# VH-VL binders against c7peq0: the designs that were tried, part 17

Target 1, 252 residues: c7peq0
Amino acid sequence: MHNKIYNSFIDRKAKGIKSFAVLIDPDKVNPADIADLAAKCTAAKVDYIFLGGSLVITNHLDECVQQFKTLCDIPVVLFPGSPSQVSRYADALLYLSVISGRNPELLIGQHVLSAPAVKKSGLEVISTGYVLIDGGAPTTVSYISNTTPIPSDKDDIAMCTAMAGEMLGMKVVFMDAGSGARKPITESMISRVASQVSAPIIVGGGIRDAEKAYLNCKAGADIIVVGNAIEKETSLIKEMADAVHAAAPVLK

## First folded at step 4 (VH-VL; framework fv_olinvacimab)

Design s29
Fold by ESMFold2-Fast, scan of step 4:
Structure s29 (fold): chain C 252 residues (1-252), chain A 120 residues (1-120), chain B 107 residues (1-107)
Amino acid sequence: as target 1 above (252 residues)
Amino acid sequence: QMQLVQSGAEVKKPGASVKLSCKASGYTFTDYWMHWVRQAPGQRLEWMGRINPYGGDTYYNEKFKSRVTITVDKSASTAYMELSSLRSEDTAVYYCARGLEYSSSYFDYWGQGTLVTVSS
Amino acid sequence: NFMLTQPPSVSVSPGKTARITCRGDNIGDKSVHWYQQRPGQAPVLVMYYDSDRPSGIPERFSGSNSGNTATLTISGVEAGDEADYYCQVWDTSSDHVFGTGTKVTVL
């Protein structure tokens, strides 16, 4: 169905089931390693493969998507840094609006330009309120997007931003400290956002260990996405997936 | 040439507090988690807590949460662990240990340890 | 509540193979790390993520993890390998958990 991936987000959230996503940059992954990576993701019960990055310099996206689609049954979701990061072979597209910033190109401008290509692709489109949080280091997102991230301790600003995004019709909230973040988003901030929004909450950036992934789920994250740590140590896939899946439903 | 150098041995009375230091050198202090682990004589290693030196975020073992406080001084590249309301069972060697930048699930470098003796 | 149990001691002759087990419920679904501790010294990481060796650790050290048992294997045992060995995992309910420790004696 057209909303198959989004419906899986909603259904799992309603049941209190936590999801783990592995973020892969098509320009950084060695094509020869994809089979082993897909096997590790399958063995660890990874729920989603996110493909993309803030900056993709070369066009390996279609090949990468097709390899994962042939090698495993895990849904492939595009996490695009730009309108050029569209592949019709994926299962869904996170259609990011950077609502934490005030750059009109990232709020709606680039979307206007990409809409015909996105529609032609036949992809399931998941409108996503992207909330960039200060991770303690300049990120490709903040540099390329020309936006200022929300300070890491301004829980209420993040909460109000996510609420506004939901009220404007965004289906998913994505809280991101960014690739290369020195510190992850705090549990306090995740909890504050989760207390006020019903949309699935994706949390990523700076998550380096299973304990933090678990605590983020307990705070109210529905989907944990990890990229940088996995690129450095693929054995973390098993440990982080286990921690995310073991998180009990939030009891209020 | 990375090093973690801990403060010297302490002797305390029951009910007192102890504050131990761990000075890091040879790497960027704010890029790695710092953990505290203790070992009572003849007993297993026991994780107490950790801190992110960059932001000061702390996580504690539930067993010690009410008595332990971990802090950092970024300018001095030093981590501290303060344990209050000391009991005889707190007699142990206390270690600081580094968690790698991409994982704090294991500890790649350890300080030499500080013996804390709690006796009346 | 997650608990890691190790045999208290393992005796091995020089040049033979020592196997140190770490038992825990479904430990094969977790990542196991191993530390060597000589008397009066701080622990040293000798194996991480089940079977990866840190720089400087000889190929004689290997690891495995399946089902309810993780194993640290030391082949061609040398006198210098005599030490206490601890396994360690991170668990969602129990945080960082260390094993009960195994004293390896080379006789």
Scores: ipSAE 0.027, ipTM 0.606, lowest interface PAE 7.1, mean pLDDT 87

Design s3
Fold by ESMFold2-Fast, scan of step 4:
Structure s3 (fold): chain C 252 residues (1-252), chain A 120 residues (1-120), chain B 107 residues (1-107)
Amino acid sequence: as target 1 above (252 residues)
Amino acid sequence: QMQLVQSGAEVKKPGASVKLSCKASGYTFTDYYMHWVRQAPGQRLEWMGRINPYGGDTYYNEKFKSRVTITVDKSASTAYMELSSLRSEDTAVYYCARELEYSSSYFDYWGQGTLVTVSS
Amino acid sequence: NFMLTQPPSVSVSPGKTARITCRGDNIGDKSVHWYQQRPGQAPVLVMYYDSDRPSGIPERFSGSNSGNTATLTISGVEAGDEADYYCQVWDTSSDHVFGTGTKVTVL
């Protein structure tokens, strides 16, 4: 397995460089729109394309990955709804353990079942401590898997959960308010988590504009991921990418 | 019904401080960022800063950062803005305005404004 | 130090179209919001995210944003549209930035 994408996460974090990721759901994107979307991401200097969704009903993943890999040079990282949803054509896989919940299937059970297929794929595997935060709306993950999100104002619970994930060997921490979140994760919670973990911190869910993306970076997020807002308004890609990049030192 | 009600007009001498209030009603106070924007007579609107009532996070315009403090009282659904070391050029109407907590970057509802006059 | 410049005034006859410009470097890469302010009153949001209209704002109001210029367009202008209009964006260096304001006079 390779470590190219994970090394880019830690190298950029060490330099204070903030990264912007666009989350694309293969089941929602029209294949005819991918070329325009890839061009906009390239023009905006998007750092990563995250492909995935919490409930992938159709299997368009391979086609979608291959289209982005053909149309642009931005790394493609899988953000799967289950550990078994993989495409060998991607650059890396976020291997999510939902450490905010107490469902053993999402902590390790499904991973045991998917491990042979993941290894056979040859993908770079990035162990990810996934921390689901209450975004004010039910998520597919919380509904289908019966996993309870951390309350949005319980900063210390999120902090301790992220610390435990890091100590258990997770390479990155993903704080997610979920698809369709009404409220993004607060700067207070991000800052609290960032004060205690050294792993790259990915933050997503409910981020609807450049101001919040920027403030989350200032609070300590290393990678901002946006999907829902961009699905509705692709013109936000350039604005959000610029804001995220402006939160970095003048070096870049 | 949604409403932002601001405190009454103030007259201050140079060097004094002023603390204005903005009481919210008709919505969940902690779901919206609260901003303060001022307007000197005949001049443009000027953003001063904001607070997230939920987490207490503040963000200030660099021009005012050394003199402005924004706070909230969640139980009273009230935001406050205190401006110190007042000068004659601080004479303005001061508005509170809300922004959706989930980051809309526009101000969808404004208070009626409070006139602050700074003169000797 | 991001700056938004508007013309100081626009005069328009009833029933005609008023166009209020807001100029800023690469403003087309930003989301522009517009406020109407009548004398002695608080600003009222009339347009957000370049071209979205709040509930209660007439369809005569429309917006666009490209390159270095955003425009608020008021078609079929009525006497009640007479007011000061301000554009607004968010910017990393300046946070919330308001335009210089345009007084629309209906004559």
Scores: ipSAE 0.410, ipTM 0.761, lowest interface PAE 3.7, mean pLDDT 87

Design s30
Fold by ESMFold2-Fast, scan of step 4:
Structure s30 (fold): chain C 252 residues (1-252), chain A 120 residues (1-120), chain B 107 residues (1-107)
Amino acid sequence: as target 1 above (252 residues)
Amino acid sequence: QMQLVQSGAEVKKPGASVKLSCKASGYTFTDYFMHWVRQAPGQRLEWMGRINPYGGDTYYNEKFKSRVTITVDKSASTAYMELSSLRSEDTAVYYCARGLEYSSSYFDYWGQGTLVTVSS
Amino acid sequence: NFMLTQPPSVSVSPGKTARITCRGDNIGDKSVHWYQQRPGQAPVLVMYYDSDRPSGIPERFSGSNSGNTATLTISGVEAGDEADYYCQVWDTSSDHVFGTGTKVTVL
């Protein structure tokens, strides 16, 4: 229970096993569709359900978490747009510090305010160095974060940022182009970060097909997270999950 | 309005290399992946590889990986495909084809094709 | 290697329905795309993501994909539909793989 989800990240990474996560926005998903979505995720062997988004307005988080926990056995991990988006019914919380920017509120300020509630929730907390990469268009993430994303072709800046986050004690690196991004993060940038970082690397934003999910894993991503493409076409869940799982190294 | 214009026919000897060009116009060149697909006479289409013009990331079919190099010149909105160590089996029409905006699932617009003949 | 097998030919009378199959192991778990190629011309995308039509492709074209078989269906076949048709998927072992091709003849 303690560190169960984080331990699964590091154990899978150590074995070269790649993980696929489906990102669901509680404010966008129709509650009537959750049973079908959970069944498709189960059939596709999805590894994690990420719940959250840049802005959760309706406060349906608890209900959404509980529906998924009732309908399937896939771990539910909170991917909050703010540190205050907490549901004690989830399996873990990605406690995001936006280390790509210079907004003190997103580096530590909001975390100070949310820490008592997070501790009281009893959730497994996974400290996460969140590296926002320019996705080619303003996204909810870039607007809400009020911070400048790293240019999508500045591989070394992303690498140094991730290294700094790891050295500061963050357990996971999350490279995100943002929900609705036009441009996904390049394989070259993922590879550059992976070459210098030992922490599990989550990559998301702008991933629209199985080939890109696969190539991101080959470049060094450990967990691929997809939301927008799945919202438009749920049949992609199985195809992307299969591609991600196939990217695991074949032991000679 | 969108066009992919390929270079002209080539005749090469076995062992030589060939470099084909594909000039794009009518869209933002760096927003779409560019693929190369060939077709030998009377045979099926065969995917060779692709490039992301924005980052330069390439991905090649394992069959061609040791012999094929795909590059771009962003300022000229032109993609190139160089195939080395040519064999008679490389005689084919070579197409450049546009992928999706920042993805690579299918090919929505194709160049006219370039015939490459490899003969002694 | 992942393989996509199509029948070599399909003959159909004008106004009738042509069905072009594309067989592959668990192809229903993949996204299938279809191309039309007329003699001496470059391929043209006619169907993507199993059943989506590109702009300019008539409603007579439809697609399905389930189990081990994807199908491109052309209802009310016209003489201009005579062409070679290729299915295409992406696979981790074979990258972008095209089917063996089906020549549709309108008699």
Scores: ipSAE 0.688, ipTM 0.852, lowest interface PAE 1.6, mean pLDDT 89

Design s31
Fold by ESMFold2-Fast, scan of step 4:
Structure s31 (fold): chain C 252 residues (1-252), chain A 120 residues (1-120), chain B 107 residues (1-107)
Amino acid sequence: as target 1 above (252 residues)
Amino acid sequence: QMQLVQSGAEVKKPGASVKLSCKASGYTFTDYYMHWVRQAPGQRLEWMGRIYPYGGDTYYNEKFKSRVTITVDKSASTAYMELSSLRSEDTAVYYCARGLEYSSSYFDYWGQGTLVTVSS
Amino acid sequence: NFMLTQPPSVSVSPGKTARITCRGDNIGDKSVHWYQQRPGQAPVLVMYYDSDRPSGIPERFSGSNSGNTATLTISGVEAGDEADYYCQVWDTSSDHVFGTGTKVTVL
C-alpha cells in the first residue's frame, strides 16, 4: 500500500495548514450537476472530495468517483457508511472504526470481512478513529452503528475516546456530529481533543457557515468537512474554503 | 412571544466597568448564538463578540477582546456583556442580537438597546 | 481589514424603486445580510444570504450580490421604508463587519 493522502494530512498539519473537504453523497447528487460542482471545488481550491457518508451502492459509487477524477485533480477520499463500500478508482479510503460506540462489528468485525477486498483494491487505507457526537438529530450512522453518540457537552469523554483511538494505532481522528446534524460540535470539545492528540483531526456535521468552519480550525481541527450546507448552497464552497485556509497562514 | 429585553441605561466614569444584561424568552435560549453589537451616536454598527450559550464558546472582536467578557446564565436565559476600562469613546447604544439556530452568520432578532454614557 | 462602503443617502419618491449598494473587495464571494434601522429603534433583519427574505418582510425587498457590489432593492417604496440600511458580512480578518450605512428618504 502507499500513504500519499495520509502523508498530505500529516504534512499539512505539521505546517499549520488547514484543509477543506467537500462531502458528497453519491446516492443524492444529480450526475448532471457534478461538472459544475467539480468546477466550483477547483476554483475554491478545495483540498479533498469526500465521497460517501451514508448507505451507498458500490456500482453508483464507482461512477461518481470516476466522474470527479475525470473532471478535476482534487484527491477523492472514500468516507464509507460501511467498510464494504469501496471503489478502486479513489485515492484513499477512511477505514472507519466507530470508537465512540460499543458495537464490536463496527470496531473490528466488519473490517475483518472487508479486508481482502480492500487489500485487492490497491487503495491507500487510512485507519480512522470515528467519534460520533450527538448532533441533536437521529443520523444514519447512529442507526446503522446501533450505538449512542457522545453527548455534545461531554468534552472529556470525546477527548479520552480520541486519545484511546490514537494509542490503539488510529492514524486519524474523525469527530462527526453526523449527516443532518442540527447542532455542530463545539469549539470547546474540539480544543479539548486537539490538546491531547497528535493525529490529524477531521471535524464534520452541522457546519453551516464560514465563521464556524474558521473557528473549528482555530480550536484545533485540521480538516473541515461540509456536506449538507454545500448541497443546499453551493455558493458557500468558496466562502468556507477561504475561511478554512485563512485559519492558519500557509507555510512555504 | 420571542423577546430580548435589555437592562436600563448606565452612566459611568472613565476607567469604570459596565455589565449589561439581555434576557431572552419565547425560544430555546441554548440553541441560538447571542451577539453583542454597539453603535456610537451617528456611527455604524460595530460587532463586539458572541457566545454560544449551550457550550459557552466565546469569540470576540480583536478590538475589544482585552476588555470585553460575554457570559450566560442558562437557568435565567440571560446573556451578559461586561466592558472594562471604559473611555469616552465607549459611549454608545449596546445591543444584544440573536444569531440563527446553531449558526452565527447574521442577527435575526435584536434587543431594544442599552445606552451607556461614559463621562466625568 | 475588510471595509464595506455604502452611499450616505438615497432619496426616492413613493412607489418608485430604491437601490442601496454595498461595496467591498470581492464581496460576491461572501454572504451579505441587510438590516433596517428606524430612528430610535433596534435594527431589523430584512435580507440574508444575499437574496433570502425573512418571514414578515414584504416581497418588495430583494437582494443581489456579485463582484464588488451587493445591492438591496426596494420596489414600490412606501413612507414606512424610511430608515437607515446597513449591509453586513463575515470576514476572516474583520469578523462581522457592517457597512457605513445608507439613509433612505421617501419624498
Scores: ipSAE 0.651, ipTM 0.840, lowest interface PAE 1.8, mean pLDDT 89

Design s32
Fold by ESMFold2-Fast, scan of step 4:
Structure s32 (fold): chain C 252 residues (1-252), chain A 120 residues (1-120), chain B 107 residues (1-107)
Amino acid sequence: as target 1 above (252 residues)
Amino acid sequence: QMQLVQSGAEVKKPGASVKLSCKASGYTFTDYYMHWVRQAPGQRLEWMGRIDPYGGDTYYNEKFKSRVTITVDKSASTAYMELSSLRSEDTAVYYCARGLEYSSSYFDYWGQGTLVTVSS
Amino acid sequence: NFMLTQPPSVSVSPGKTARITCRGDNIGDKSVHWYQQRPGQAPVLVMYYDSDRPSGIPERFSGSNSGNTATLTISGVEAGDEADYYCQVWDTSSDHVFGTGTKVTVL
């Protein structure tokens, strides 16, 4: 079925189990390092590998997806900079609608153009309400999207935006400051969104240490995604994964 | 030059509260987490808690959670730590320490410390 | 409750190498940071993320972290290196936890 990955999000959330995702940019990763990175993710019990980025040259996306699929059993989820950046070899696609902005191309326009190709790919499609939060500095995602991010201290605007996305049928809410963001999303904002939204909440951007990953989960995030920090320090993969997994309630 | 300047020594009786200050200068105060770490005479360093000066998010060591409150005054670039229901074992040097830019991994700058003595 | 255990003391002659260990269960899976504290002074960061040196810390200081033991190594020890040394990690059960401390004496 086309819902295996989404069902894993829902089932884990229902049990209070927190998930850790490593974000890999196919254009930045050295192909020679993929085997070592896949081994580290496996050893750390990483839950998902997110492949994508805001400015991705996708000519070799299939190759990168297939390498990870060959080298490990961790599900590969596409986090595309455009809805047209798809690989049929992945396990799922986060079909991002940038609901924090007012660019109709990113709300629905590009999706209309990509839908036939996405359907033909047979890929599991997870409708995702993407909420871009100001990370304190311009990121590739904020520049390329040409949308105004929600100010980092406007918790209620983020909350109302996520609620609207859920009511419009988005299966997942993604709160993102961008992988290169200077400032991560506050625990306060995550908590405000989590208080009103039942959909799985993915949080990413600017997360540099295990404490922040842990506290974001305690605030209500269900999936923590980290890219830039682990790109600089791969030793953080195990430390962050352990922190995220420890944020789950004790099973009785 | 970056500086963290802490308030002066305090002498308190058991059951009292103490509020210490840490004034930062030479950097953007709201961009760096501020931590409080204490050291009782002859003992190890002990982390008490931290604050995000920008968002106001706090996180405390479970040992102190019921008695410690960390706050900031953004306009004064000053962090505060209040410890209530003081006991003799709270006698220690209390340090404020700066984390990294939006990260708490380690402490790169420390205040000079404030001695708090709790005795009756 | 996560515990970091250090030897209480290490004695070393000038010019020789001092090795300060920090033991913790699977500490190799964590990022270890090290602080130097001279009597009556605030701690000073001397090593972070296992093996990275802050600006101003001489190359004589190096670090490693593997399995259950992290090590701070000071080669060519000088009198000014005499101090207490503390390792530090973050853990979900203990937050920021410091080691028991090691007094390095240069004789």
Scores: ipSAE 0.754, ipTM 0.886, lowest interface PAE 1.2, mean pLDDT 89

Design s33
Fold by ESMFold2-Fast, scan of step 4:
Structure s33 (fold): chain C 252 residues (1-252), chain A 120 residues (1-120), chain B 107 residues (1-107)
Amino acid sequence: as target 1 above (252 residues)
Amino acid sequence: QMQLVQSGAEVKKPGASVKLSCKASGYTFTDYYMHWVRQAPGQRLEWMGRIHPYGGDTYYNEKFKSRVTITVDKSASTAYMELSSLRSEDTAVYYCARGLEYSSSYFDYWGQGTLVTVSS
Amino acid sequence: NFMLTQPPSVSVSPGKTARITCRGDNIGDKSVHWYQQRPGQAPVLVMYYDSDRPSGIPERFSGSNSGNTATLTISGVEAGDEADYYCQVWDTSSDHVFGTGTKVTVL
């Protein structure tokens, strides 16, 4: 189905099921390690593979997507840092509008430039209200977006931004402190956003342990994305996936 | 030099409350998780809860959640743990312990401990 | 409800190897941390994330974690290693869980 991935987001959210996504940067992963990584993700019951990064080289993206699609059944979702990060072999594309900032190029301008290629790719497109939160240190995403992130303690600004994005028709809200952030988004901020929006909420950046992944889910996150910690220690995949899945309601 | 200095020993009657302090120095207090862990005589270490001083995010062990409140005074670089409705089984040494900047998984530095005795 | 069980005591001669076990259901899927506590002192972190050593901890200390058992290994045991040792994990049902503790005696 054309909206298969988005429908999985909303269906899981409606059932209270929490999802875990592993973020992989195609330019940082060694191709020889992909088979082992795919096997670990499968064994851990990882729900989504997010592929992307602010400086991903396009020629590596197709190869990486195809390897994951061959080696496992986990859906592959593109998390693009630029319009050039499009691969027709993926299952879906998070079409990011940086609604936390005031840069019109990141709100709509670059989307105009990428739309023909995205259309031609045949990818499922998921309109995503991307809310950049200050992670305590400059990150690649902060430089690439060239926008001011929302301060980490301004819960109401993040809440109002997410509400506006939902009202403007964004299907998903993505709260991101950025890969390699020094501090993750607070449970308080996630809870404030979750109290006012119905769209699936993706939370990422700075998550380095299972406790934080679990507490973010309890605060109202629907999908937890982890990249930097997993790049350093793949054994964390199982522990974090288990924690996220344990945050789901028990029916018996 | 990094230090966690805890308040002195307390003797309380059953039903009373106790509020312990943990003063941090030698690092940026607001950047690191602060945990409270106790050890009753002859028993294992038992985690009570934690706070992140910057955001004020608290998380408590379900066993203590109705009786424990963890707070901070950022200007004094001090964490507090208040335990109410004290029982004899609350007699223990109480430790504050530092987590990491962005992870509360383990405790890399500990205070010296405070003995709390609950007796009639 | 997660429970970590350690042997109450381990006795070892100087220069030999002490192995302190920490048993828990599928503990190999968790990250295990270890603390040393000498009499009258606060606990000290000696091992984190199964096998990583904090700065200042001798290379004689090593760790492993697989299946239902995590192990802290102290090779070339010295008198100063005599202490109580506690393992610790995080769990959704129990939060931060400590083991029952093992007293290491060097004789």
Scores: ipSAE 0.713, ipTM 0.868, lowest interface PAE 1.5, mean pLDDT 89

Design s34
Fold by ESMFold2-Fast, scan of step 4:
Structure s34 (fold): chain C 252 residues (1-252), chain A 120 residues (1-120), chain B 107 residues (1-107)
Amino acid sequence: as target 1 above (252 residues)
Amino acid sequence: QMQLVQSGAEVKKPGASVKLSCKASGYTFTDYYMHWVRQAPGQRLEWMGRINPWGGDTYYNEKFKSRVTITVDKSASTAYMELSSLRSEDTAVYYCARGLEYSSSYFDYWGQGTLVTVSS
Amino acid sequence: NFMLTQPPSVSVSPGKTARITCRGDNIGDKSVHWYQQRPGQAPVLVMYYDSDRPSGIPERFSGSNSGNTATLTISGVEAGDEADYYCQVWDTSSDHVFGTGTKVTVL
């Protein structure tokens, strides 16, 4: 395919530019609110809109993607919880392999099932080593993945897992505590992973304030993903985006 | 009933160090950030730094970074702040203050404060 | 460095409304929190995330934040509201920064 979105990840990382992504669950968002969300994301200079969720009951994905594509120029990247979360109208698909777990369905099985539809969609596919970290309580993603998350204080296990994923050819590392996480991933764990991998690092789950978004970037995250906090308080979009962008080095 | 109980007043000479304690009770200590904020006589509140007790990650105000160290003892539910190379300008009331559950946005509960006097 | 400026003092009669301002460049894009400090006591949170009220804080306390000014409003002022009030935000250049403080006197 064209690798436009992946190339933006690696180019921005090479320049030290930090990216902010807003995660939207198509099943939770009211279609009437999408215009307001798109306007706020545009005004805040959000870098990516991640669309997806662990449970998709009503499947409004296609209409949600098309609404965002019509209302703003921000790239739309699918963050799928299942094969049903595929829309050919998006800019890219994060093709998640849950490398932190030992469930073969999530390492390769479901990918075998979805591959023909993904190829037919013409979507840019970004192979993603998904590293699930314990968020302090069961989350939808941990239940759906049916895998044991890495303990929140086992920095070296997370580091070795991410390294293995990179060596196996994963283009991106995604460290996720889950959308319903109580506890965000520590700066120490992010720093440990960033010290050993060159791939872009996405960090999400449990991020509730601009300070945490900023410090995660200083620890080595390249892309910060926020969902639940934004759903409760959309004014946080600009505050968090500004913090993430401020973590980039000054270029003269 | 939630409480943050700080150690007693200290009198130090310039160049010395001081280590203050803040003992928490009535909540899960490792679920909340712990901050340290000081207030010199007649001056505004000044944030010094914070720790996440579950991971041990610290973040300090650049003004104090070279002299301040914040630590926790999880088993005792106690946070510590050590300030070295004391100057007369460090005379202030020092507060520990609890952040939110896994968020450092604001300070929802404060200790009673510890007066540190630096004089020779 | 980010600076938050408050008026040094506000005088108000019992039962009237006190308005305490907190000025900062584009403060409307930030989350503002407010603390009350009575003489000889530790600060107490009275308002968070611009307009959310902690449990135990009376409904007569309200907040707003827009443009360059955040405001803490105390309606039906009581003698017990006499205190210093501080606004607070987080900023990448200043971390947690507090306002200059406003002394509210109830006469």
Scores: ipSAE 0.764, ipTM 0.892, lowest interface PAE 1.2, mean pLDDT 89

